VH-VL binders against Uncharacterized protein Os08g0218700/LOC_Os08g12160. Designs and how they scored, part 28

Target 1, 194 residues: Uncharacterized protein Os08g0218700/LOC_Os08g12160, of Oryza sativa subsp. japonica (Rice) (q6yue5)
Amino acid sequence: AKEEKPVVVLPPAAAPGEAPSADAAAFVRSCCDTALQADRDGSSFCYYHLLPYAAFFEGNQVKVAEVAATILSTNLWVYVDQLRKVQGGAGKGDPNLNACVDDFSVAAGENITREALQSLGRLAAAGNGKRSKEDLENAQKWIKGVEKPYNGGIGKASGCEIGYLFTYSDDLPAQKTLGYTFDTASSLINHIKL
Short names: E, the ipSAE of ESMFold2; O, the ipSAE of OpenDDE; V2, 0.75 times the mean of E and O plus 0.25 times the DockQ between their complexes.

## First folded at step 22 (VH-VL; framework fv_mosunetuzumab)

Design s2 (from r5 with light chain K27Q; at its last look DockQ between E and O 0.41; V2 from the best seeds 0.54)
Fold by ESMFold2, look of step 22:
Structure s2 (fold): chain C 194 residues (1-194), chain A 120 residues (1-120), chain B 112 residues (1-112)
Amino acid sequence: as target 1 above (194 residues)
Amino acid sequence: EVQLVQSGAEVKKPGASVKVSCKASGYTFTDYYIHWVRQAPGQGLEWIGWINPNSGNTYYNEKFQGRATLTADTSTSTAYLELSSLRSEDTAVYYCARHSHIFYWYFDSWGQGTLVTVSS
Amino acid sequence: DIVMTQSPDSLAVSLGERATINCKSSQSVLYSEWNKNYLAWYQQKPGQPPKLLIYWASTRESGVPDRFSGSGSGTDFTLTISSLQAEDVAVYYCQQYYKYPTFGQGTKVEIK
């Protein structure tokens, strides 16, 4: 069956080699450092990948979280596509790969992703002090659902063992950034203020 | 503070088995794999494999498949390496190590090492 | 698997002078989408376990002196000790984590 792409698109990124304003860059740095304060390399990843969108944020931390969530959803969709290709080829009959495809397919589901990204959009538009707690909880619930395959069988929520997927590393390039992509989105969402 | 404390040195005859322990503290034991790495005298580092302490799932470098067994006891936060049918070339220091992130396997914490000597 | 080759095998350097250790991987460990190299460096002193110095090819671990720096990309990497100190006498290893981990054979650094 045909896989559907995430319904939300990223805002325009800065052109290659074009630096954002100092104020916009400083805001991204601040959001990343605050959300990932205990993980300097996670914060560096956050800054590097969100900096191209700095002009879009306009001092709104929820817009930062929204872009991070969109990047995560895109990475998950690509990763599931790669997992399914391996499942049909080199990984045919591998029960762990089958479990990982199932778990990540649920995490990358079009409806749950669309609902979470729409909730983040409403949070961004509403402004401080007027944000719906239900919208935040919806985004947080989505992140918890994505966490299941991310934890790779650790914590008992998943039949997927991430460590076995390293056997297919050449066929799973999206896996290279998935860890920090998840950490970035999760931490930013959990730092949203109503 | 993450700490990995290993059992003491062992002297074994060829054909015997050895079981090395690695007790973890300072973090949630079941949230990280435990990796094993060995180092023969005057030689470099050789990765043996990993265990997920929560699931009990294991992976072995091809060179050790069939002779190495990794286990974990979550009640004592202790991982074990058992190596059977020992040969003189198995003389080495055996280390346990923890990866920094489940997707990024550089090792930020190491046990102190356990010397296993195999000789007649 | 990815073979990691270091050079030289042994290096003698006067106190206060620069030490340079090279590491080559049999295939690229650069992930271009992140522009990061999956490469770590370790220091191992006699009778001690390895100690993480550098990860992502150039990021210094907390508490590591700034005289240690990592550089390079793709398949060719360098660990530099800008001003060798007595406590830097050790064997240094590179390690890739692009796939299942593999280590270089080590480079022994000693005082001339």
Scores: ipSAE 0.723, ipTM 0.877, lowest interface PAE 1.0, mean pLDDT 88
Fold by OpenDDE, look of step 22:
Structure s2 (fold): chain C 194 residues (1-194), chain A 120 residues (1-120), chain B 112 residues (1-112)
Amino acid sequence: as target 1 above (194 residues)
Amino acid sequence: EVQLVQSGAEVKKPGASVKVSCKASGYTFTDYYIHWVRQAPGQGLEWIGWINPNSGNTYYNEKFQGRATLTADTSTSTAYLELSSLRSEDTAVYYCARHSHIFYWYFDSWGQGTLVTVSS
Amino acid sequence: DIVMTQSPDSLAVSLGERATINCKSSQSVLYSEWNKNYLAWYQQKPGQPPKLLIYWASTRESGVPDRFSGSGSGTDFTLTISSLQAEDVAVYYCQQYYKYPTFGQGTKVEIK
């Protein structure tokens, strides 16, 4: 059964023209630089895309990861929708593409996404030193699940692997967005400390 | 340090097949795609295809479809390019390369290249 | 496929002078939402594989001298060597990775 599109709620972003406090901005920068390490471009993406939510984080790195994960979830379904358009058009009848769409639909499904975001929420609420290993593993599992379609299964043909979709479409912007948001969320989640 | 070490030069006759190896070290072999690129003497670079060592899945430049076969041995961290029905035009240096990121196909690591000469 | 075209095919520049190489893509390699250009530059010396110099059109790879710089956006790109050194004699290639990888035909840089 295909999972339905999850309802994700982002915290309020800063109003246009309202700059976050220097400390809030610095915290986001620190989190991004730490998570993305030597990837300066990735860090910059992380910073600029999460900066509007700087006031929400209040020095909690897990909240940064939570917001990043939420954004990723949204972009995943944008990507799935584009895949479905391809599936209904130029890629119609391709079993590999069908499998790809199904896999992403599951990976980005409401239940799985909800569980992951709830885990991140609990991690954020628990504070340093009191976070559940299970919740962290759940979040990490979710990220791995998102990545799985790109890695494919051993001996399994997949229409999700990089470049395959270029067979049917010259440009898939959502894929590129997914790349950046995935890197951001994955990096931040993987840097969560218990 | 990431290293890609390729097999030695090959001389083949037209119609024959050649198999070039690329041994990877310094990183987790299954975490990165291996691309193959060739360069004819005095010419530019031509992309052949990629392999995902983790899944074994491959994608080829249409030009080489059916003639190039990419494989990977995870036990030895070695990628292979086999090119069949060789022609004189296939004379080139063949490179294996690794991209830095799964989403971005610029190549930060290259093998030293393998010269394949096809001559009658 | 995106076709990459470099100009000139060859360039002779005096030591210490500026070398400029142009690269054009048949279609835009700009991801507009993030304003990133999927364009790389390589240096290839005789008997060696290509060496990555620039990615994202303007980001210098680690270890690459400051005299190398990349600029441009969309379909038009430039690699600049501000002060040509003897060790810079090589063939330079642009490469787009917006889609499947394609390379320019190369520009040979020599000392005048």
Scores: ipSAE 0.454, ipTM 0.822, lowest interface PAE 2.0, mean pLDDT 90
ESMFold2 (binder alone), look of step 22: mean pLDDT 93; pTM 0.941

Design s3 (from r5 with light chain S62E; at its last look DockQ between E and O 0.43; V2 from the best seeds 0.55)
Fold by ESMFold2, look of step 22:
Structure s3 (fold): chain C 194 residues (1-194), chain A 120 residues (1-120), chain B 112 residues (1-112)
Amino acid sequence: as target 1 above (194 residues)
Amino acid sequence: EVQLVQSGAEVKKPGASVKVSCKASGYTFTDYYIHWVRQAPGQGLEWIGWINPNSGNTYYNEKFQGRATLTADTSTSTAYLELSSLRSEDTAVYYCARHSHIFYWYFDSWGQGTLVTVSS
Amino acid sequence: DIVMTQSPDSLAVSLGERATINCKSSKSVLYSEWNKNYLAWYQQKPGQPPKLLIYWASTREEGVPDRFSGSGSGTDFTLTISSLQAEDVAVYYCQQYYKYPTFGQGTKVEIK
C-alpha cells in the first residue's frame, strides 16, 4: 500500500554552518526559559530544537510557539502512522492500541491541526493587544486534545494507556521525542499574551 | 517535595502473602505511575511493574505475572504491592519509585524500601 | 528485553584517583534522530535506596558533584568518577529506559 506523508512546512532553517545572531539566539533562550522555567532539561531541548529557526522569529514569541506547534504536529503525524502500522501487524486486536490510535488520530487530524496552526499564524501577525482570544483558545484546545492520549489516563479521562505501548517500542520511534515536543509546544502556547 | 513512604519490614513463611504500602505526598498522586523494584540481599535491582493510580491499569514484568498484584487507593494517595505464594527467593527489599516523565522512565524519587523476609 | 551488563563487578580505587565503570546493552539505546541515549546511572549506598546520578547517558541530576560524568553511545557507556572521595564508596547501576526498564548487575566501588 501507498503511504504519503502530509505536506509539512517548517519555516526556512539557518543555512548549513550559519549561526544565528547573538540577539536571535538570546531571544530563543529567553522564550524557552520563561515557558519551561521549572524544567532545565526541557528548556534545553526547547532551545536546541528551535535555535535553527531563530532568524524567523524576529522577536515574536508567537512565532516561536508556531514553530514548536509545527514540530509537535509532525511528531504526532509520524507517530500515528507508526501506531497504525503496529495496529495492522504486531498489535492486531490490542484494545489499548486501538484506543491509542483513535485518540492520537484525533489529535493529529488534518483539520484541527490546520485550524490550530492558522490560529497561531494570525496571533503572530497581530500585534500585542490586538490578538484574538478565540485564536488562542483554538490553539489551546488543540493542545488539550493532544494532552489526552499523551497523559495516557494519568490525571485525565483517556482510553489510551501509554505504559502498555512500551511493548511496541521498537516499532514506535516517534514516541521517543513526543514528550519533549509536546511539553515545548504546550508551554510556549500557554505563555502567549493577547 | 516528592516523598514516598513505605510500610515497615515483614517476616513471612513460604506460601504466605505480603502487602507493602507506599504513601505518596508532594505531588498529584494520579498524575504519575508508581513503579516497584526489588533487590535481594547483596544483589541487583529488578523491576516488577507499574500501576497507573488514575486508571487502575497495571503492567507486570513476566517474572512476576500471576503472583504480584499492584493496587492504588486514590483517597489515601497510597500504592500497594501484594506478592502471593512467597518463596525464599522473594526475600528482598521492595522499593516503590516514581518516573520523571510518562515517556522517559528514569527514577528520581524512591521510597525508603521495605524488607520482606521469607524463611522457615 | 534489553540486557544490561556492567564491568567490572567490583573495583578498588585509591582516594583521589579516577574510577571507571562500564555498561554494555545488548541492543542500542540510542535514538539517533534526537541523538539521545536512554540510559541512567544510579548510586546506592548501604541501607539506602538508589540515587539518580546521570540520565540521557551524560546529563547530571541536580546536586550531583561534577566529578561524576557519563559518556558513551549506542551500546557502550561509561560512568567516570574523576577523583574518588570516601563518600563515593557505593554500588553503581546503569539502567536503560529505551523499553521497559532493565538494570545492570551493579559495580561495587571501594577504596583501595
Scores: ipSAE 0.708, ipTM 0.878, lowest interface PAE 1.0, mean pLDDT 88
Fold by OpenDDE, look of step 22:
Structure s3 (fold): chain C 194 residues (1-194), chain A 120 residues (1-120), chain B 112 residues (1-112)
Amino acid sequence: as target 1 above (194 residues)
Amino acid sequence: EVQLVQSGAEVKKPGASVKVSCKASGYTFTDYYIHWVRQAPGQGLEWIGWINPNSGNTYYNEKFQGRATLTADTSTSTAYLELSSLRSEDTAVYYCARHSHIFYWYFDSWGQGTLVTVSS
Amino acid sequence: DIVMTQSPDSLAVSLGERATINCKSSKSVLYSEWNKNYLAWYQQKPGQPPKLLIYWASTREEGVPDRFSGSGSGTDFTLTISSLQAEDVAVYYCQQYYKYPTFGQGTKVEIK
């Protein structure tokens, strides 16, 4: 597993006090509502976190997914770092935790993340009806890879499943952040149309 | 419609084991964790543990560690709770419940409950 | 573990009157970054499993009447029934899911 943090570049966010245009804001809202469906809280999170980038999207839903994925990747790395701290401290020697760290390290890997984000970039650039199925599959594969540590493999023990880390820490904000950002990115990616 | 249907009431002696089933329908069984919660007569709710039907992985309340065993059969969409070394204090209604979300542990779906009575 | 404590243990309220149930957590269940409280409320009628009423401290579950509302943040929460109906006679539980699920001891609501 690569220990190096990938370089992730987000588009410029609106300056403090600069409100996006009504149309830009409405587009973000629409994308979030569509992607998160009946999950109002999830949609609100999506809207709130992506609104600063509203001017960047220019009516392109894939760009919304791209930014969401970028944010997810950043939070994933933060989470992995937190896991490693636990691994080096209270969880030292726990094979399940070790496996968890390994799995998330793979999921957060520079090459895999870069490939996924590049695929999303290409999807965004191609426009409707011209998008590559392979690129979409790559992005979807990446999301599935992020989720895998929580679902575990059949017959495979994992220390990444929800609740396990509470063994070593009473508060895991990075995990919660990861949850929200994952839902947002996953939903948006899964709603991409070729 | 999401449904969790549990097995019938059980009467056991102290020291015995009981196995309660929870059959899920109306959704993809492997997509959601199953939790178990019990309620002693006239008492509150106590969380026992969860199982991920997809992986088979489990996590237990420390109170039940080593005595409770959660399993799942994906072919029948059925989750099981086995509790061994039963005591009178284990007399309770046992519920299976489904996660609303993998990250959020509030329960929007419940089984009807299974009364387990432990008496000499 | 986060301990949940409800008050009162029992409450008798006249039909049409307000019922208020309090719930305290031993630790904050607020995720400050998103300002979300990991708290749910359930209604349990005799012989039935708990029914989800409120989640995220104040979000009403689909199908739940408007007379039910949740409020509070951090460690102090309240379930309010604005106008008690006969069908509201039940035991109500708060539950935190910030950590491993724990429930309050329950509050029995009866008609006065």
Scores: ipSAE 0.465, ipTM 0.823, lowest interface PAE 1.9, mean pLDDT 90
ESMFold2 (binder alone), look of step 22: mean pLDDT 93; pTM 0.940

Design s4 (from r5 with heavy chain S109Y; at its last read DockQ between E and O 0.74; V2 from the best seeds 0.79)
Fold by OpenDDE, fold request of step 24:
Structure s4 (fold): chain C 194 residues (1-194), chain A 120 residues (1-120), chain B 112 residues (1-112)
Amino acid sequence: as target 1 above (194 residues)
Amino acid sequence: EVQLVQSGAEVKKPGASVKVSCKASGYTFTDYYIHWVRQAPGQGLEWIGWINPNSGNTYYNEKFQGRATLTADTSTSTAYLELSSLRSEDTAVYYCARHSHIFYWYFDYWGQGTLVTVSS
Amino acid sequence: DIVMTQSPDSLAVSLGERATINCKSSKSVLYSEWNKNYLAWYQQKPGQPPKLLIYWASTRESGVPDRFSGSGSGTDFTLTISSLQAEDVAVYYCQQYYKYPTFGQGTKVEIK
């Protein structure tokens, strides 16, 4: 499994106290509401966390997904690092934790993540032009890979049980945001159309 | 509409076992944990544990370890709580509940509750 | 486990007046990097299960009247009913979900 830290670069965020233009803010709101229309809380999270980057989007929904994916990638790397620390300490010998470390490590692999983000970048660059099916599939494949250990419901192919990780909650602070960062990225990526 | 419908009230003697059911509808049963919470008369809420209906994996509050057994039947979308070696202190209303998110365990849907009375 | 403690145990308030319920956690339920408090409030009427009112300490659940509001951060939280109505007579519980769920002991709100 690839366990290295993904190379993640976020665009410049607005400084504290600097509000984006009304139009830029409205665009973020629209993207979040559209992608997460069935999840009000998720939409709110989406808006709150992506708003600082509103100036970067320039009316491009794919750029919104790209930033969301970048945020998720960062969250995943931190989370995997924390999981490994627990694995070497309080959770040593825990088979569920081992499974979670393995699956999340694969999902957070540097090369896989880089490829996905580059694909999103190319999709964004295409704008309203012809978007690459391959790039979209790459991004979707990546987010599905992240979903594998995450999803405890239908379609789960992972031996990782998220509920057991709550035993180590104090040592896994990155888990606190993983739900919404994943939901945001997943929803926005899956909303991309060719 | 999401609904959790529980079985009827039970009266048991000390040392006996009780099994409460919780039938879920209005959503994909296997996508959420089912949590169980009980409430003694005039008392607060006490978390018992959770079950993942998809995997069958369970987790129990240590207080209930060894006495509580959570199960689920995906074919009927029904979760079960069995509590053995009943004591008078186990007299309570037992609730099944669904969390809002796998990582965020506040409960937006509850069963109507099942009163279990343990008396000699 | 995080212990949740509410105050007062019971509260009598006149119709139309403000009701204030406090909840303290033995440990902070704030995730500082996200600036979110893993705290929920429930309303429970006799013979009914708890009903979710507030989550993330201050977000109202859908259908919850505006007179209900949650505030606080870290270890100290407050549920406020700005203008008590007859239908608000109930027991209210706070709950943390920062770790495995724990609940406050409840606060009974009655009409004075």
Scores: ipSAE 0.889, ipTM 0.957, lowest interface PAE 0.5, mean pLDDT 94
Fold by ESMFold2, look of step 22:
Structure s4 (fold): chain C 194 residues (1-194), chain A 120 residues (1-120), chain B 112 residues (1-112)
Amino acid sequence: as target 1 above (194 residues)
Amino acid sequence: EVQLVQSGAEVKKPGASVKVSCKASGYTFTDYYIHWVRQAPGQGLEWIGWINPNSGNTYYNEKFQGRATLTADTSTSTAYLELSSLRSEDTAVYYCARHSHIFYWYFDYWGQGTLVTVSS
Amino acid sequence: DIVMTQSPDSLAVSLGERATINCKSSKSVLYSEWNKNYLAWYQQKPGQPPKLLIYWASTRESGVPDRFSGSGSGTDFTLTISSLQAEDVAVYYCQQYYKYPTFGQGTKVEIK
């Protein structure tokens, strides 16, 4: 159980202080602005966090979404680990925290994450006009499933009340970026062109 | 266009209760918390708490625990603040506000405010 | 709770001159992984609700004039009005959202 964490592989990031080519940086900016045009801070987050991987994308919007999804899955896994530490300590016996651990553990599940990332990998490899509708639908289904534990929207099953987790804010640093990490991956996946 | 429209001013005696309404429009009511903030005359802003209109769950600043009750009616897209056992110190303008994001609570939309005056 | 302390409590600034408002938090509101400060500034004109001016310490809300700017990081923040206008008479509040929200006590800005 202690070694059950998902396999999450990011491409090499640029070294600190290393700048990508102007064309690579412009491509990242374009993808982020297009996917998150109504959310300037979400677009800024997207650009800031994806820019280190700019050399990997090579003009392929699906590779951008793939890296964003990988970052989301890593953030979710780290967040679940943090939630479990609080559950064993300061939050022992808190029914809401228990529900949040359960809900986010499902969202961070290794098999559903691997399936989604494999679908994105196939979409990236296929090229324009040859991309599988079924692979896009798999990635979209995964991102909707990740939404359940934290959004609490109409039509979702959720026992986790995010607002109560602010009690543990000092112990949950991954929560600080989770919202925009999700928004980035979701918007980029939903802007993939077949 | 997102709007939060509050009920009109109230005058109450000490010991009474008051119920302020906040009608939301222009967005999906159940997707956002409604926060409540008050401002006593000549004073700053004081956060009261939040309600999740979807679940009905609430959280209160300790100062208001036991005296404040937050509710929501999804059929009318209206949130309510009820404050009981009123004291002269509860004289304030009460605002409802909406957070920008479930994880990032800066408030981009505010109701116009409801003055509650508590006097003998 | 994170205590937000503003200075000065009030200031009077001549029309067209610079107004500077300071805000200090009792704990850092910087998240270093994103290099973002969880800090907002609000303007409250007489008889009106607060209006969001700046969020993430330095990002202007849509429709906010360029003369308003936010700066600072960690625990020390500044709102600057580069050329004060008559319409800027208001009370200004800082607010952190690193944890449950807390507000500064306000800074009243007047023209003289």
Scores: ipSAE 0.745, ipTM 0.886, lowest interface PAE 0.9, mean pLDDT 88
ESMFold2 (binder alone), look of step 22: mean pLDDT 92; pTM 0.931
OpenDDE, look of step 22: ipSAE 0.541; ipTM 0.848
ESMFold2, look of step 23: ipSAE 0.726; ipTM 0.878
ESMFold2 (binder alone), look of step 23: mean pLDDT 92; pTM 0.937
OpenDDE, look of step 23: ipSAE 0.846; ipTM 0.929
ESMFold2, fold request of step 24: ipSAE 0.713, 0.744, 0.716; ipTM 0.874, 0.885, 0.876
ESMFold2 (binder alone), fold request of step 24: mean pLDDT 93, 92, 93; pTM 0.937, 0.937, 0.939
OpenDDE, fold request of step 24: ipSAE 0.861, 0.888; ipTM 0.942, 0.953
ESMFold2, last read: ipSAE 0.705, 0.703, 0.729; ipTM 0.872, 0.871, 0.885
ESMFold2 (binder alone), last read: mean pLDDT 92, 92, 93; pTM 0.936, 0.933, 0.938
OpenDDE, last read: ipSAE 0.703, 0.889, 0.888; ipTM 0.892, 0.955, 0.956

